VH-VL binders against q10081. Designs and how they scored, part 11

Target 1, 150 residues: q10081
Amino acid sequence: MSNLEFVYKYFNSLDVKELYDIYLLRTNVFVVEQKCAYPEVDEIDLKCGHLMLRNANGKLVAYARLIPEQQQTVRIGRVVVDPDERKNGYGRKLMLQALETSKQEFSSSKTFVLSSQEYAQPLYRSVGFKKCSDAYLEDGIPHVEMRLEL
Short names: E, the ipSAE of ESMFold2; O, the ipSAE of OpenDDE; V2, 0.75 times the mean of E and O plus 0.25 times the DockQ between their complexes.

## First folded at step 5 (VH-VL; framework fv_praluzatamab)

Design p23 (at its last look DockQ between E and O 0.72; V2 from the best seeds 0.00; counts 0 for: pae E 9.0 > 2)
Fold by ESMFold2, look of step 5:
Order: structure tokens, then sequence, then C-alpha cells
Structure p23 (fold): chain C 150 residues (1-150), chain A 123 residues (1-123), chain B 112 residues (1-112)
């Protein structure tokens, strides 16, 4: 069954269980799976929006954070799909909803940016992002900046 | 201790290309979020922002000057270079480089400035 | 481009007296995150600019308590509660919410 629900909340509106679910998913993927022993939780979480995708059982299957930045820009970060839920198209669904939610919540937005690992670039290109920087290391992993302009 | 210093010619003829180098110490462009910007100040006039470059080589240019500006970096040498093509007397100014930072909500403000270098464009 | 308008452009002050500098932006600098992307710089005679106030009201490191920034949206004020001789110079406001980054025309503070 495909009773999917997007839930968007700014940090101060999250309840403790939502916060727990978000950090569990993020640390399991970005720290444990990717073997990157770097600070995963940061102060940006306190001042951004949190986009959750839940299935019919209430499981958090995908997540992204929406960071309003200067110059009419929204940064989409911490894009993650639960490892056990991959290959269901949730990454693309999440990105499309992230763009739509960003336009609704930050109505002056005209530019969307993200920092992409190599493997994720095809996903971001599929929703309209284009590479806009040279490769660089973040936490020892090659990244590239990608941008979508309205 | 963070320092920046501008270097380049002090006198340039109209139509020539002006090349300025910012050499800095106490920080590195290998650090995520770090950048260097260029600001100029014509004699007796206000500050004018020109361009920024960041650790990942992302760049931003003043739209009114974009066709004439090029900003580049050499992280291993702690240098940032600004090139202005086809200069004319209105480009006479003191040119500053300054450190900036970009991460999350962090702004595009300048916390450490070089001493500045006066460039005169005249025939 | 966002126009930043400062007043007054020249400000002679008696030492020990307060001073106030106004900066107006042609568009609101208040962002959804609650910050005003407005900055104040001081350029002392013969020196480079130095940051005084960031995000509208926060003093930069080493800036004395007599300096304060206030305001929101389009109207901002820099106040010096008691001017000292070392405060002489040109004060600039800058906005960083929109490209290009833009500065006010400057306010020259000088001791009478």
Amino acid sequence: as target 1 above (150 residues)
Amino acid sequence: QITLKESGPTLVKPTQTLTLTCTFSGFSLSTRGVGVGWIRQPPGKALEWLANIYWNSDKHYSPSLKSRLTITKDTSKNQVVLTITNVDPVDTATYYCARTYYRGYSGYYFDYWGQGTLVTVSS
Amino acid sequence: DIVMTQSPLSLPVTPGEPASISCRSSQSLLHYNGYNYLYWYLQKPGQSPQLLIYLGSNRASGVPDRFSGSGSGTDFTLKISRVEAEDVGVYYCMQALYWPLTFGQGTKLEIK
C-alpha cells in the first residue's frame, strides 16, 4: 500500500518523537552507513524546516531539511532515504515535495541549492538541478554544489 | 592571527587589464564555508562590492561589472586573484580583499580586511 | 539593487555626547529566519573598514558596549552612547540579504 504522508515542521514545532526519528535516520545513514565520524547534528537544525515522509505504518522513510538562506535561496540538505525503503522512488518524491514546500514556506525563493555526493547527482539532475562548482571534500567525501533557478 | 594583503600595480593605463592578488594567512580556503571577497573604494567615495569566491570555487560577481571581472583562487598558495578587463579612469580606487564565510544562515559579510591597495587608471 | 541610504552624511560630535546614525534599505532586510541582514562597519582615518555590528544588533568581537545597533526591516540605527576620540571615522551600513551586496554612502563622524 502507498499511503504516504509528507509532514513539514519548523524546528520549534517538532515533537520529541519526530526529532528522535529524524536523528535516528540521519545518524544511521550519514554516520553509521557512510562511516563518517563527523558531527551530524548541528545548529542549523534549530533554524530550518524539517520535511518528513512517512508510510502508512508511520515509519519515517525519507527526510530532508529546508534551510532558508540569503539571496532568495533555499538549501536542501540531509537528503536521506531509509536504507530498507530504497528503490521505491522515495528520493525523487522527497525532492519534488521539498521544492514545492520550499516555495510555499519561503515564498520569495527563486534559487535552490544543495551539496551532492557523486552517486546522488543523477537524482538531483532528474528534478532540475545543475552542477555549479568544482568538486570539493566534505568530511573526506567528494561533493559538488548543485543549483536550480526559477 | 588572520591577515590579508592586496598586491598589484599602482598605475594602469585605460584599456589594460588590472590583476590584483590577495595573499592571506591564518585561515585556509580548504575550510568549508570560507571565502574571500573584493571591495573597492574610489577616492572619497563609498565602498563597492565586486566579487566573492569560496572554498568550493563557487563565485559571485557584481552584476554591473560581471562581464569584466574574473575571480580565481589558489588554495595551496593562500591566494585569490581578481582580474578587471578594459579598465578606465572610473576604476581608480583603493581595492580591498576581505575574508567572508558561508554556511547555513551565515551571511556574506566581511570580518577581516586587507590594508588595501590604491590603483590609479590614467593615460 | 538594494539602495542603502545613510543619514546624516556628516556628523560632528562633542566628545562624551551620544551619536546616532540612520540607515534605510529600499527593501526589507528581515529574513524568514528572524535575522536582519544588516551590518555596520567603521573605517577609521587611514585604515581599512572593520566590522562593528552584524545581523542588525550583535556587536563584533572587541567592540565596546557603547556601540549598539537596532532596528528591523528597512530602518536601522547605530548608536554610540558616549563618543570618544577613537570613534572618529566613516561609518557604513551594508546589506547582505540580496545580491549584489550593497553599502550605504557613509557617515563621517568627527570631533568638533
Scores: ipSAE 0.006, ipTM 0.660, lowest interface PAE 9.0, mean pLDDT 89
Fold by OpenDDE, look of step 5:
Structure p23 (fold): chain C 150 residues (1-150), chain A 123 residues (1-123), chain B 112 residues (1-112)
Amino acid sequence: as target 1 above (150 residues)
Amino acid sequence: QITLKESGPTLVKPTQTLTLTCTFSGFSLSTRGVGVGWIRQPPGKALEWLANIYWNSDKHYSPSLKSRLTITKDTSKNQVVLTITNVDPVDTATYYCARTYYRGYSGYYFDYWGQGTLVTVSS
Amino acid sequence: DIVMTQSPLSLPVTPGEPASISCRSSQSLLHYNGYNYLYWYLQKPGQSPQLLIYLGSNRASGVPDRFSGSGSGTDFTLKISRVEAEDVGVYYCMQALYWPLTFGQGTKLEIK
């Protein structure tokens, strides 16, 4: 409601604090909260886009990776909302911005894809994604592939 | 040891449906980034990509053959099946299945191939 | 579809001499991430294709260092510094930036 700010940067443009905030949020949620040990930080970070949502206090409240892939596809990954900031609609805001930013940064892309944990499907459906696979395990967690075609 | 092997009929009549099975070992389609594709090669001609299937059940088909192609997987059996409907003598070719494993930004290329199976379409 | 054009289509080579194969794409294969999604395969006589080069310039595992890939955008080259008898076969370039995946016509390398 107040002064939410989206910031989009590539890895080499992130400052130390931004990188710290991103990795802290991702680790706290995907590793600790979800009790899943996996290589959270990976080489994808080096070449993808990083979309950050910060509140009026400068706190990173939500984050996503925008990963340009082959075949005119953009994968939206590491979608996360701070546990203390959930139920504020930040997830939807993040996804809408992710799509818009992707269209701007990767103008030739026509397809958006993501791997959704089963519980998160409603969020992605709300912005137009549709399930396009059966359930599968990713790092031991059930996921489904979702797709949005432009 | 990664291996792939194609199996199926070697002779098919026109208009029939060709079903080919790729049985593999040394890797699993439950592994993130893993996929299996089919590529064919008419005798004395170039390679032609047909279809891919991935760990997440994502599928891609050759546009020119999409209406005739179906690719499926059975992860528990380490098998991928390709069906081609309404075959024609032009579909005579050696059919290969091959593995793709997307690592980082490496892309969807084929690093391991089966030995191929020659399928002849003739009346 | 992306059209891949190889040249020459036939390449007779004397053992020990270098060889060069060109591959051109109808559209740039350079991606946003800075990689070229061009791959080289070798199909030896009576065998299945085998990967030689990935992402334009990276040798696959087990590939001798006499093989090298170069180029960017729409023009790519596979070079063999010293051709050996075991290098006989048909070489294919392949793009994987767009669907469908497309191969070149193939270049048949033979020993003179």
Scores: ipSAE 0.784, ipTM 0.920, lowest interface PAE 0.6, mean pLDDT 96
Fold by ESMFold2-Fast, scan of step 6:
Structure p23 (fold): chain C 150 residues (1-150), chain A 123 residues (1-123), chain B 112 residues (1-112)
Amino acid sequence: as target 1 above (150 residues)
Amino acid sequence: QITLKESGPTLVKPTQTLTLTCTFSGFSLSTRGVGVGWIRQPPGKALEWLANIYWNSDKHYSPSLKSRLTITKDTSKNQVVLTITNVDPVDTATYYCARTYYRGYSGYYFDYWGQGTLVTVSS
Amino acid sequence: DIVMTQSPLSLPVTPGEPASISCRSSQSLLHYNGYNYLYWYLQKPGQSPQLLIYLGSNRASGVPDRFSGSGSGTDFTLKISRVEAEDVGVYYCMQALYWPLTFGQGTKLEIK
């Protein structure tokens, strides 16, 4: 009912406005809000799929990238929800769509993995992911690897 | 500079447990995507992959040897340890440890190798 | 397990001449993402293996441009345009698309 649109594109199919929207959202969350020191834009962006969730006004409200890995595995990364939109359940909707899109785009996908900060684990657990590693540091921030197997 | 070096016994008797240590420098197993694997080569034969361990403690083993293999890491010491139980003369080989760096589409391949250590299994 | 088959097993070459090594996989190494998970290594006498080619056709850092990799799916080739004495050793292909990682049996390049 929320009149949401999911759009999935590889890098070379993204138009300049979509690139602007994606980097603006990612920069505002990872660099400005979370103060991550890593370069936000990397070479993986050129080789992966980009999943966008837009609201009725066409605003990009959530995003994730889907990285097809070996062994029938898909890594879900750069999961972000616009800070102004966090009470709308968009993160869960995005994750469920990421799994569905991965099955459609990468046939035989059986394993999904992601790197999770501590605060984000409840979101990923809500769609079936489980911790599969001890805590490790990435840029000084504690993370755990999480996995979902079909 | 990235370096890896294998250490352990050079002679082991059949039925004993073989423990090999890989000590490395120039990278950390706390870095996302980084792993260390073990590969062996019997004299005059091809390379055979044994096991990998990654920054997050994720592990992969050769299925034919899985029941005899254990791979562990000590990130603070920059060490990875491979244990092979119930060794047999066919386990005689040069054992290598090597760095693997999983990043995006590159997959799980080896970019830097240790010098290797020859282990002979004989009575 | 994916079986990797190399040919020839022995390759005598005169310095300055070209050389070609074939690698065949029992299953396609072409992933849905468009990459071939095939790698070439060189083991010089008495030394550890060193990476030459990654993802089918990309030269590793420091590898001379006389080395090239080609192929897709199940059929791959490593070519040396002008063999030099330092190229002597055993060449191995490896697949990393599926666990376990598997190597070919090796091709020994010798100067004749």
Scores: ipSAE 0.000, ipTM 0.567, lowest interface PAE 12.4, mean pLDDT 86
ESMFold2 (binder alone), look of step 5: mean pLDDT 93; pTM 0.947

Design p24 (at its last look DockQ between E and O 0.68; V2 from the best seeds 0.00; counts 0 for: pae E 9.4 > 2)
Fold by ESMFold2, look of step 5:
Structure p24 (fold): chain C 150 residues (1-150), chain A 123 residues (1-123), chain B 112 residues (1-112)
Amino acid sequence: as target 1 above (150 residues)
Amino acid sequence: QITLKESGPTLVKPTQTLTLTCTFSGFSLSYRGVGVGWIRQPPGKALEWLANIYWNTDKHYSPSLKSRLTITKDTSKNQVVLTITNVDPVDTATYYCARTYYRGYSGYYFDYWGQGTLVTVSS
Amino acid sequence: DIVMTQSPLSLPVTPGEPASISCRSSQSLLHSNGYNYLYWYLQKPGQSPQLLIYLGSNRASGVPDRFSGSGSGTDFTLKISRVEAEDVGVYYCMQALQWPLTFGQGTKLEIK
């Protein structure tokens, strides 16, 4: 049993250890585990919110970034769960909190979007997202756009 | 190399439907964030935005013209089509298509433009 | 609709001298994400418009460093540090904060 803590900060409020933890988790999964060499760290990180899920020991177990876009839209991206912490339901908990945090931090938001690989679509459907595009390439990998409307 | 080319009639009569095709190369609407927009410029006047369509089929229309505009795409043919119904002489303009981009925070600007096609509406 | 107002509408300049074009919006273009959704285009004589500056201050690819954009909120400026003959044309600002996308009326830069 674990006591989970969500921490949400905009980039300029992150301390260096938080930034280290985020990039370690993201690169270990998206670059190393998935064997996909690409610029995983990008300029979007400088202008978005960073949602962290930590366990009772302070370990970063899940992460997402919340990107405010035009047209009352929030994009949720870089959704990741630590490989050693998978199958604990943290992905769903993270997505539910991402929606709640987005509503609080971006109160005019009416639309939530994300870009999903095939394997992740069931998670996003479970929290109310629906596919809204044909497949397209993102960093050379097929994705679909998924959307949730308030 | 990215290019866009407008095609369609150069003369139309009032009340007719104007159909313009943008054919492009060097990019595809199969890539996230990519879109095509239409902008017109009456002779000697400023630019006026008309409509955008994106990779995910999101569409946006100028509100003053929305009832008369339809934008569609054919990703496999690298084409975007704009129709303007019930034209009148005030619709006389050079019509441009342009690539637009929507990626995260980047907004809806136009980075590559076609050469434009002049359409005259006259009885 | 967000109204974009440019000043001056006509700008005769001496080659080698600086030039400055103002663009004002009827509403702030500063999004809560920290970006200003303001863009500058140049339409040279007989040509299509070309992107010059995006997001208020970033030069597009191939744009000479004598061009710079600045400003925030409702007031934006395009500067040319040393005007060259090839810089003649009509400059437009555009906002992309919200629909509809709207352009300024244009500033015609010409060599005097």
Scores: ipSAE 0.006, ipTM 0.620, lowest interface PAE 9.4, mean pLDDT 88
Fold by OpenDDE, look of step 5:
Structure p24 (fold): chain C 150 residues (1-150), chain A 123 residues (1-123), chain B 112 residues (1-112)
Amino acid sequence: as target 1 above (150 residues)
Amino acid sequence: QITLKESGPTLVKPTQTLTLTCTFSGFSLSYRGVGVGWIRQPPGKALEWLANIYWNTDKHYSPSLKSRLTITKDTSKNQVVLTITNVDPVDTATYYCARTYYRGYSGYYFDYWGQGTLVTVSS
Amino acid sequence: DIVMTQSPLSLPVTPGEPASISCRSSQSLLHSNGYNYLYWYLQKPGQSPQLLIYLGSNRASGVPDRFSGSGSGTDFTLKISRVEAEDVGVYYCMQALQWPLTFGQGTKLEIK
């Protein structure tokens, strides 16, 4: 665990391998594993921040994107842990780092929001997020909105 | 086909509570990114934003009117309700409800508007 | 609150001639994400407002190409290359960078 490394980059600073790893992980999970066909790659990627967690071997084990929105809000999206690396606590580590990085990159932001799949709520609650909506559909999958105010 | 329609009393006495309902079709507040806002316009004057409500139950109010405003939604009925307490003649205006729908960085703007309903506050 | 200031407030225009409306914000509307959260609406006589421009320079669906939005930061401009009779109405700029949403005073465009 001591050899884990967080790397935060914007799209234009990503190298080809980093971009490849991100898209591979996202598609394998959000499209293939979750059996959901949707435009996974979108224009948000071009302007948001990309938070990568790599293990000692250099493998991308977790990822999230930090999306600066208006109204002093940061949306945390595409939160994903590699299927082979789950139950190692990487999700929580990722979220804690996401919040810390957001505070540094977007100092004026006070509100953090995310769209959580229903099963993932405990992860986000563990870092302070609270459910703030009823269930709604996102790409055909039930989600709830969660918020953390600092 | 997206439509919104405001309904409620057209005449209200001072100090009373004004309740306006926005009934819409062609979209749903059960989808991410969808919201409904209220904007009013006194006769011959500029537009004034009042309140927004979103799919995630998030609510935002005009600071100057916050203490008097309440916005709620009934997703199953495709309705949003705005309540204004302790009305005054200064609240006389055409009230509009409008849809806001953002994707990515598009922001919170109003792309579809109702026809508006004129509410007169008079004794 | 962010104060939106439009100029002019009244704009008489001869059909076929160009028109220009300015909108100034009390603080920059340019977000760190690179977008300006400035919007333009047109309210034709006896009608509800309709969206013309979003994010400063993007025409809404169905908006003729004679309309264009430009600017960044605190200074924005709506231009009509050739004013038509149907363009008569009151134009409003609006910021959505932060709460509360605020509108300009409106610019009334009339035909000479």
Scores: ipSAE 0.363, ipTM 0.819, lowest interface PAE 2.0, mean pLDDT 94
ESMFold2 (binder alone), look of step 5: mean pLDDT 93; pTM 0.947

Design p25 (at its last look DockQ between E and O 0.70; V2 from the best seeds 0.00; counts 0 for: pae E 9.1 > 2)
Fold by OpenDDE, look of step 5:
Structure p25 (fold): chain C 150 residues (1-150), chain A 123 residues (1-123), chain B 112 residues (1-112)
Amino acid sequence: as target 1 above (150 residues)
Amino acid sequence: QITLKESGPTLVKPTQTLTLTCTFSGFSLSTRGVGVGWIRQPPGKALEWLANIYWNSDKHYSPSLKSRLTITKDTSKNQVVLTITNVDPVDTATYYCARTYYKGWSGYYFDYWGQGTLVTVSS
Amino acid sequence: DIVMTQSPLSLPVTPGEPASISCRSSQSLLHSNGYNYLYWYLQKPGQSPQLLIYLGSNRASGVPDRFSGSGSGTDFTLKISRVEAEDVGVYYCMQALQWPLTFGQGTKLEIK
């Protein structure tokens, strides 16, 4: 796992290629792979942070949104690992970096939250998140809320 | 059509526990972003936030009243319950339940309110 | 806690004239996302509060355009361009930037 690079940018600082890579990865996974048609691109993209993980070849292998919310909370959203790059531990790396970056960018934040698909809970538990809700549907897919308190 | 209605005793003695129920329709606490809060208003006084509960079971309490407050939900019944222990005449107020629905960046405000129920604490 | 301070506390107004209510917060309500988490409510006599303005300047559904919210940071203003009899009641500002949610003291608008 050498030469991995994390890049954190807000929307207005993304170049066209970065934006393309993000949207390509998100749509390929959340829309195509998961067979879920929904408004994948939304206005939150315009104001949230974008955390990108690239490998030595410059390929976007993982991505997450960092969304500052009220009440000293940061929501981590659109957590995705490239289907061809899974099982390499990128998900965990991404989440650890997401937390670290959030602490730096949003220093007053004390709570981290996310909406997890049920099968993805182990990933988030591995970095300290705990389930805090019953299952609910989001775009027809079962989810649970998870939280990490600092 | 969204509606909320408070129910519970209208008269409570000091030191007793007050239990209020909010029954709502037109929305569900199984919907992401949805919450229900309690706000009270002593006669002739300002509004005071008490507690919120959300779809994800997240709970928030007024710090000054936290030790006496408990908020719970029954999603299947579309009900939220607030309990206040060790009540005192100072807790005499009209109690409102209200919906909050966080969408995008809108925040946690109350867009629909119940009619309120007056609770008097007196010996 | 964030302290919300309204002024004036009593506001007698002649029908047809404009009205202005101030709300100040003890700390900035401007979030890093660019929004001010300030809300205005109206409680008409004998009724429950109703939402007027959200995020400082957005009218809630059904709210007449004679109502407007402005301001940023720590200073906010609710304006009524032409006060009507139905506007009588107590106006509250509320912050939802951080817990606990806190209200102003309320401003009682009455018709002269």
Scores: ipSAE 0.492, ipTM 0.855, lowest interface PAE 1.6, mean pLDDT 94
Fold by ESMFold2, look of step 5:
Structure p25 (fold): chain C 150 residues (1-150), chain A 123 residues (1-123), chain B 112 residues (1-112)
Amino acid sequence: as target 1 above (150 residues)
Amino acid sequence: QITLKESGPTLVKPTQTLTLTCTFSGFSLSTRGVGVGWIRQPPGKALEWLANIYWNSDKHYSPSLKSRLTITKDTSKNQVVLTITNVDPVDTATYYCARTYYKGWSGYYFDYWGQGTLVTVSS
Amino acid sequence: DIVMTQSPLSLPVTPGEPASISCRSSQSLLHSNGYNYLYWYLQKPGQSPQLLIYLGSNRASGVPDRFSGSGSGTDFTLKISRVEAEDVGVYYCMQALQWPLTFGQGTKLEIK
């Protein structure tokens, strides 16, 4: 019942407040909460799409980045929900919108991929992703690759 | 420094299975974005891509040869293995393995190649 | 499959003169991320291929400035501003936009 708004922008179209909100959310979760001391901000941010979910108060409650890759593939990364907004189904809404937006913005895409920690696999499975790799370390944390084909 | 080396038989009879091993050093298939591919070149002919395998075990095969190809890896041994079943004289070629590497949306395709190994298929 | 067509297939050149090799793809290689997924390789006599140009126009490490890649979409060109004896060999273009990866037929550059 929440009044939600998805906003999608390529990097060069972000305003400074949007960029601030994105980096605040990402660092608070990926660096602070997850206690992973790695460079959270990287050069990929400069050449990808940024999908934001805002509530009626304008708060950024969920975010993902959409990275066009070779072989007609889009990588969905940095999937995050604000800790205070969890258990509202925003993760699933975000993923469904990420797929829809990727098809619109990268119309030749046939394959969607992501790198998932163990705890997040059920979410990605629920929207049609399937595990397609053995575990590997990403910044010291076990991940698996997951894939969805159109 | 990054090196790759192909090994396997130099002479194979028609209908046999050809097994080629790529042994590499200076990089690891545990690194995100890293892959190894196989490319062949019949004598005096153009390069032909065969298969790729990536750090995440993602695999891709040339569609014209897919029913005959299998690519596998052993990350701990720094090895990638290609098998080609039911070989024929048209499979006579120099076989190369080569590294590919991605960082997000950019990357290098086949930036390092092995020296190649000539495999002759003759009855 | 994306078909890659090179021209000419044989290129005799006089040392010191420019050379130009064309590569055409049956589909655009320009990705929405702004890159053309086209690669150029040189195979010198008796050697394995070596990467010259990646993503359409970027020189690989150690490649001399006389080599340049240009073009976008379906039409690409490799230029050598002044051919040297060490440049002899077969030049291949390859696309990596989609599977299967496909090479052009090769252009054999020879000193005449």
Scores: ipSAE 0.011, ipTM 0.638, lowest interface PAE 9.1, mean pLDDT 88
ESMFold2 (binder alone), look of step 5: mean pLDDT 93; pTM 0.945

## First folded at step 6 (VH-VL; framework fv_praluzatamab)

Design s1
Fold by ESMFold2-Fast, scan of step 6:
Structure s1 (fold): chain C 150 residues (1-150), chain A 123 residues (1-123), chain B 112 residues (1-112)
Amino acid sequence: as target 1 above (150 residues)
Amino acid sequence: QITLKESGPTLVKPTQTLTLTCTFSGFSLSTRGVGVGWIRQPPGKALEWLANIYWNSDKHYSPSLKSRLTITKDTSKNQVVLTITNVDPVDTATYYCARTSYRGYSGYYFDYWGQGTLVTVSS
Amino acid sequence: DIVMTQSPLSLPVTPGEPASISCRSSQSLLHYNGYNYLYWYLQKPGQSPQLLIYLGSNRASGVPDRFSGSGSGTDFTLKISRVEAEDVGVYYCMQALYWPLTFGQGTKLEIK
């Protein structure tokens, strides 16, 4: 029946197993794989929504957080796909669901933004995002701001 | 430890361009979620927000003034610059810069302010 | 633009007595994340504004506990439990949920 399921929760609705799954996936990708030096866990986690993509076995295979901003704007952050599950199109599926979930949870959402490492831009372009800033350093890593407007 | 200070001309003639610089210390615009905004106050009137710039170069402008405003940053110098074109006597005000946060981050807005600089627009 | 309306505009208070200032927004400032994006500032005579309350009810660093913010959605109140001479100035509310950021017209607190 369902090969994939999306679950969306704010921090205070997450159970301990969901927290474990989220931080394990984020740490394995951002800290271990990508060697990101910045603190992975931050205060934003307490204020935003958490979008989880699970496979039929309940494994967390992809994740993003949705940060509501001003003027009907939603920031999508911490986009991550399990390294063992790449080439299944989960990144694209996650991004499309992030847009749909944002429209459902924030009925006035018209603008979506994200900070992209420069090499990661193709994923975001595939769902309609466009570069909208000069390159900048965030904790020593080059990024560019990307935007999608409805 | 956190300080901001505005600098620029105190007297400007109508139709000229006004450029104001905010120099700050005790924080960096390389820090995620941090921004600097500009607010003005005409003599005896209420506060009016003008523009914000953030660590990621995200910029927001007051829609009524947007065509006249430019905000830029130099992260290495701890400076934010506001430019207002084609000034008019109604632009006479005390101009403040202040530290702010990005929505979804710390949640504070304008928690530390500069001393303000009075700019008079007169012929 | 969101309109912020303060009342009263002038507030004479006897030292030691409580004071309250109302702020109303033309649209709800309650976000889906559970926070009200409403802020209170005090501008003492000849000084820059200073942050008193952020996100509706949280006191900013260094602000005495006699100041408190309350309310949700469109109706907000700033209370001073015991007014002191140094509290004189103009109080402003501000909303930060929508662009542009908008301030109320200000409430002048005076000692009588």
Scores: ipSAE 0.005, ipTM 0.608, lowest interface PAE 10.6, mean pLDDT 86

Design s10
Fold by ESMFold2-Fast, scan of step 6:
Structure s10 (fold): chain C 150 residues (1-150), chain A 123 residues (1-123), chain B 112 residues (1-112)
Amino acid sequence: as target 1 above (150 residues)
Amino acid sequence: QITLKESGPTLVKPTQTLTLTCTFSGFSLSTRGVGVGWIRQPPGKALEWLANIYWNSDKHYSPSLKSRLTITKDTSKNQVVLTITNVDPVDTATYYCARTSYRYYSGYYFDYWGQGTLVTVSS
Amino acid sequence: DIVMTQSPLSLPVTPGEPASISCRSSQSLLHYNGYNYLYWYLQKPGQSPQLLIYLGSNRASGVPDRFSGSGSGTDFTLKISRVEAEDVGVYYCMQALYWPLTFGQGTKLEIK
């Protein structure tokens, strides 16, 4: 019995309700909460895997997309946790599962990368990521690239 | 409009250090996913990739030349600099800088190239 | 390093006729995301290389529709359906799936 459930699907395997849940969560966090002006929905969604974390009531509480880059690299993007569900450790649980799922889906993967806003760096450091770039601005918001090598 | 232009010496003596500067306009290396690379072409021969640098300061070098190559950037000046130490006549080539438009799933490729600068290494 | 092999090395073509250039890679360039990380460039005499085709089959901005790229994995083809005088130059394929980036040896297209 599990209180939380992870589901991983490529775009063509997503059902309508899953697609709705993903875009609702992403737009509420990135567009509404974080005021990011760039288009949130993009063509990368059609070519990557989607990792969903649902609670006992079936609510999508956390999400990340797994983007296979060069043969041995996976980019983890659009990492979000429902604002009403913060402080439950879902972000860390999601990141650990993202690494596990990436190893299973992309067996040659040795390198994991992501772009992190300043506030999120402690989360990523807690699972082994390290800063690998100087700070840069993306739509006026400071970011750094982070990398984990296995 | 996107443009890149190489500058540096046209004649260098063996054992000296060659420094080439790429100055560009129409894009910024503060933009995520963007980089600049250096490619050379000896007279009458094929293209050879040398090094790339990206918005996040990630660097990649040709393994056969890595010990002699250094690539750096100055984002505020829109410049990328390539340094080659201990040059030899076989380093005689036209040197190009080019923009690499890396999207997450698009890979590393060169969409806009500078005009090239011919560097001759001779005594 | 991934070895890129082009054939033919020299391609004389009559204006208006089709031309075909082959590029083979020593390892598959097909990625988990479904893309082939293969690119085609044209270097006209006295000019810098210019991008023609990206990700195997996509025409770059401003490239005429008479140019097409095809293939998957290790075997790729660039076709020109009707060669024009301005197409003269050296064509290069490049792989960008693995470091270091590697180019083919080039195919010189000449009008006969």
Scores: ipSAE 0.013, ipTM 0.629, lowest interface PAE 8.3, mean pLDDT 86

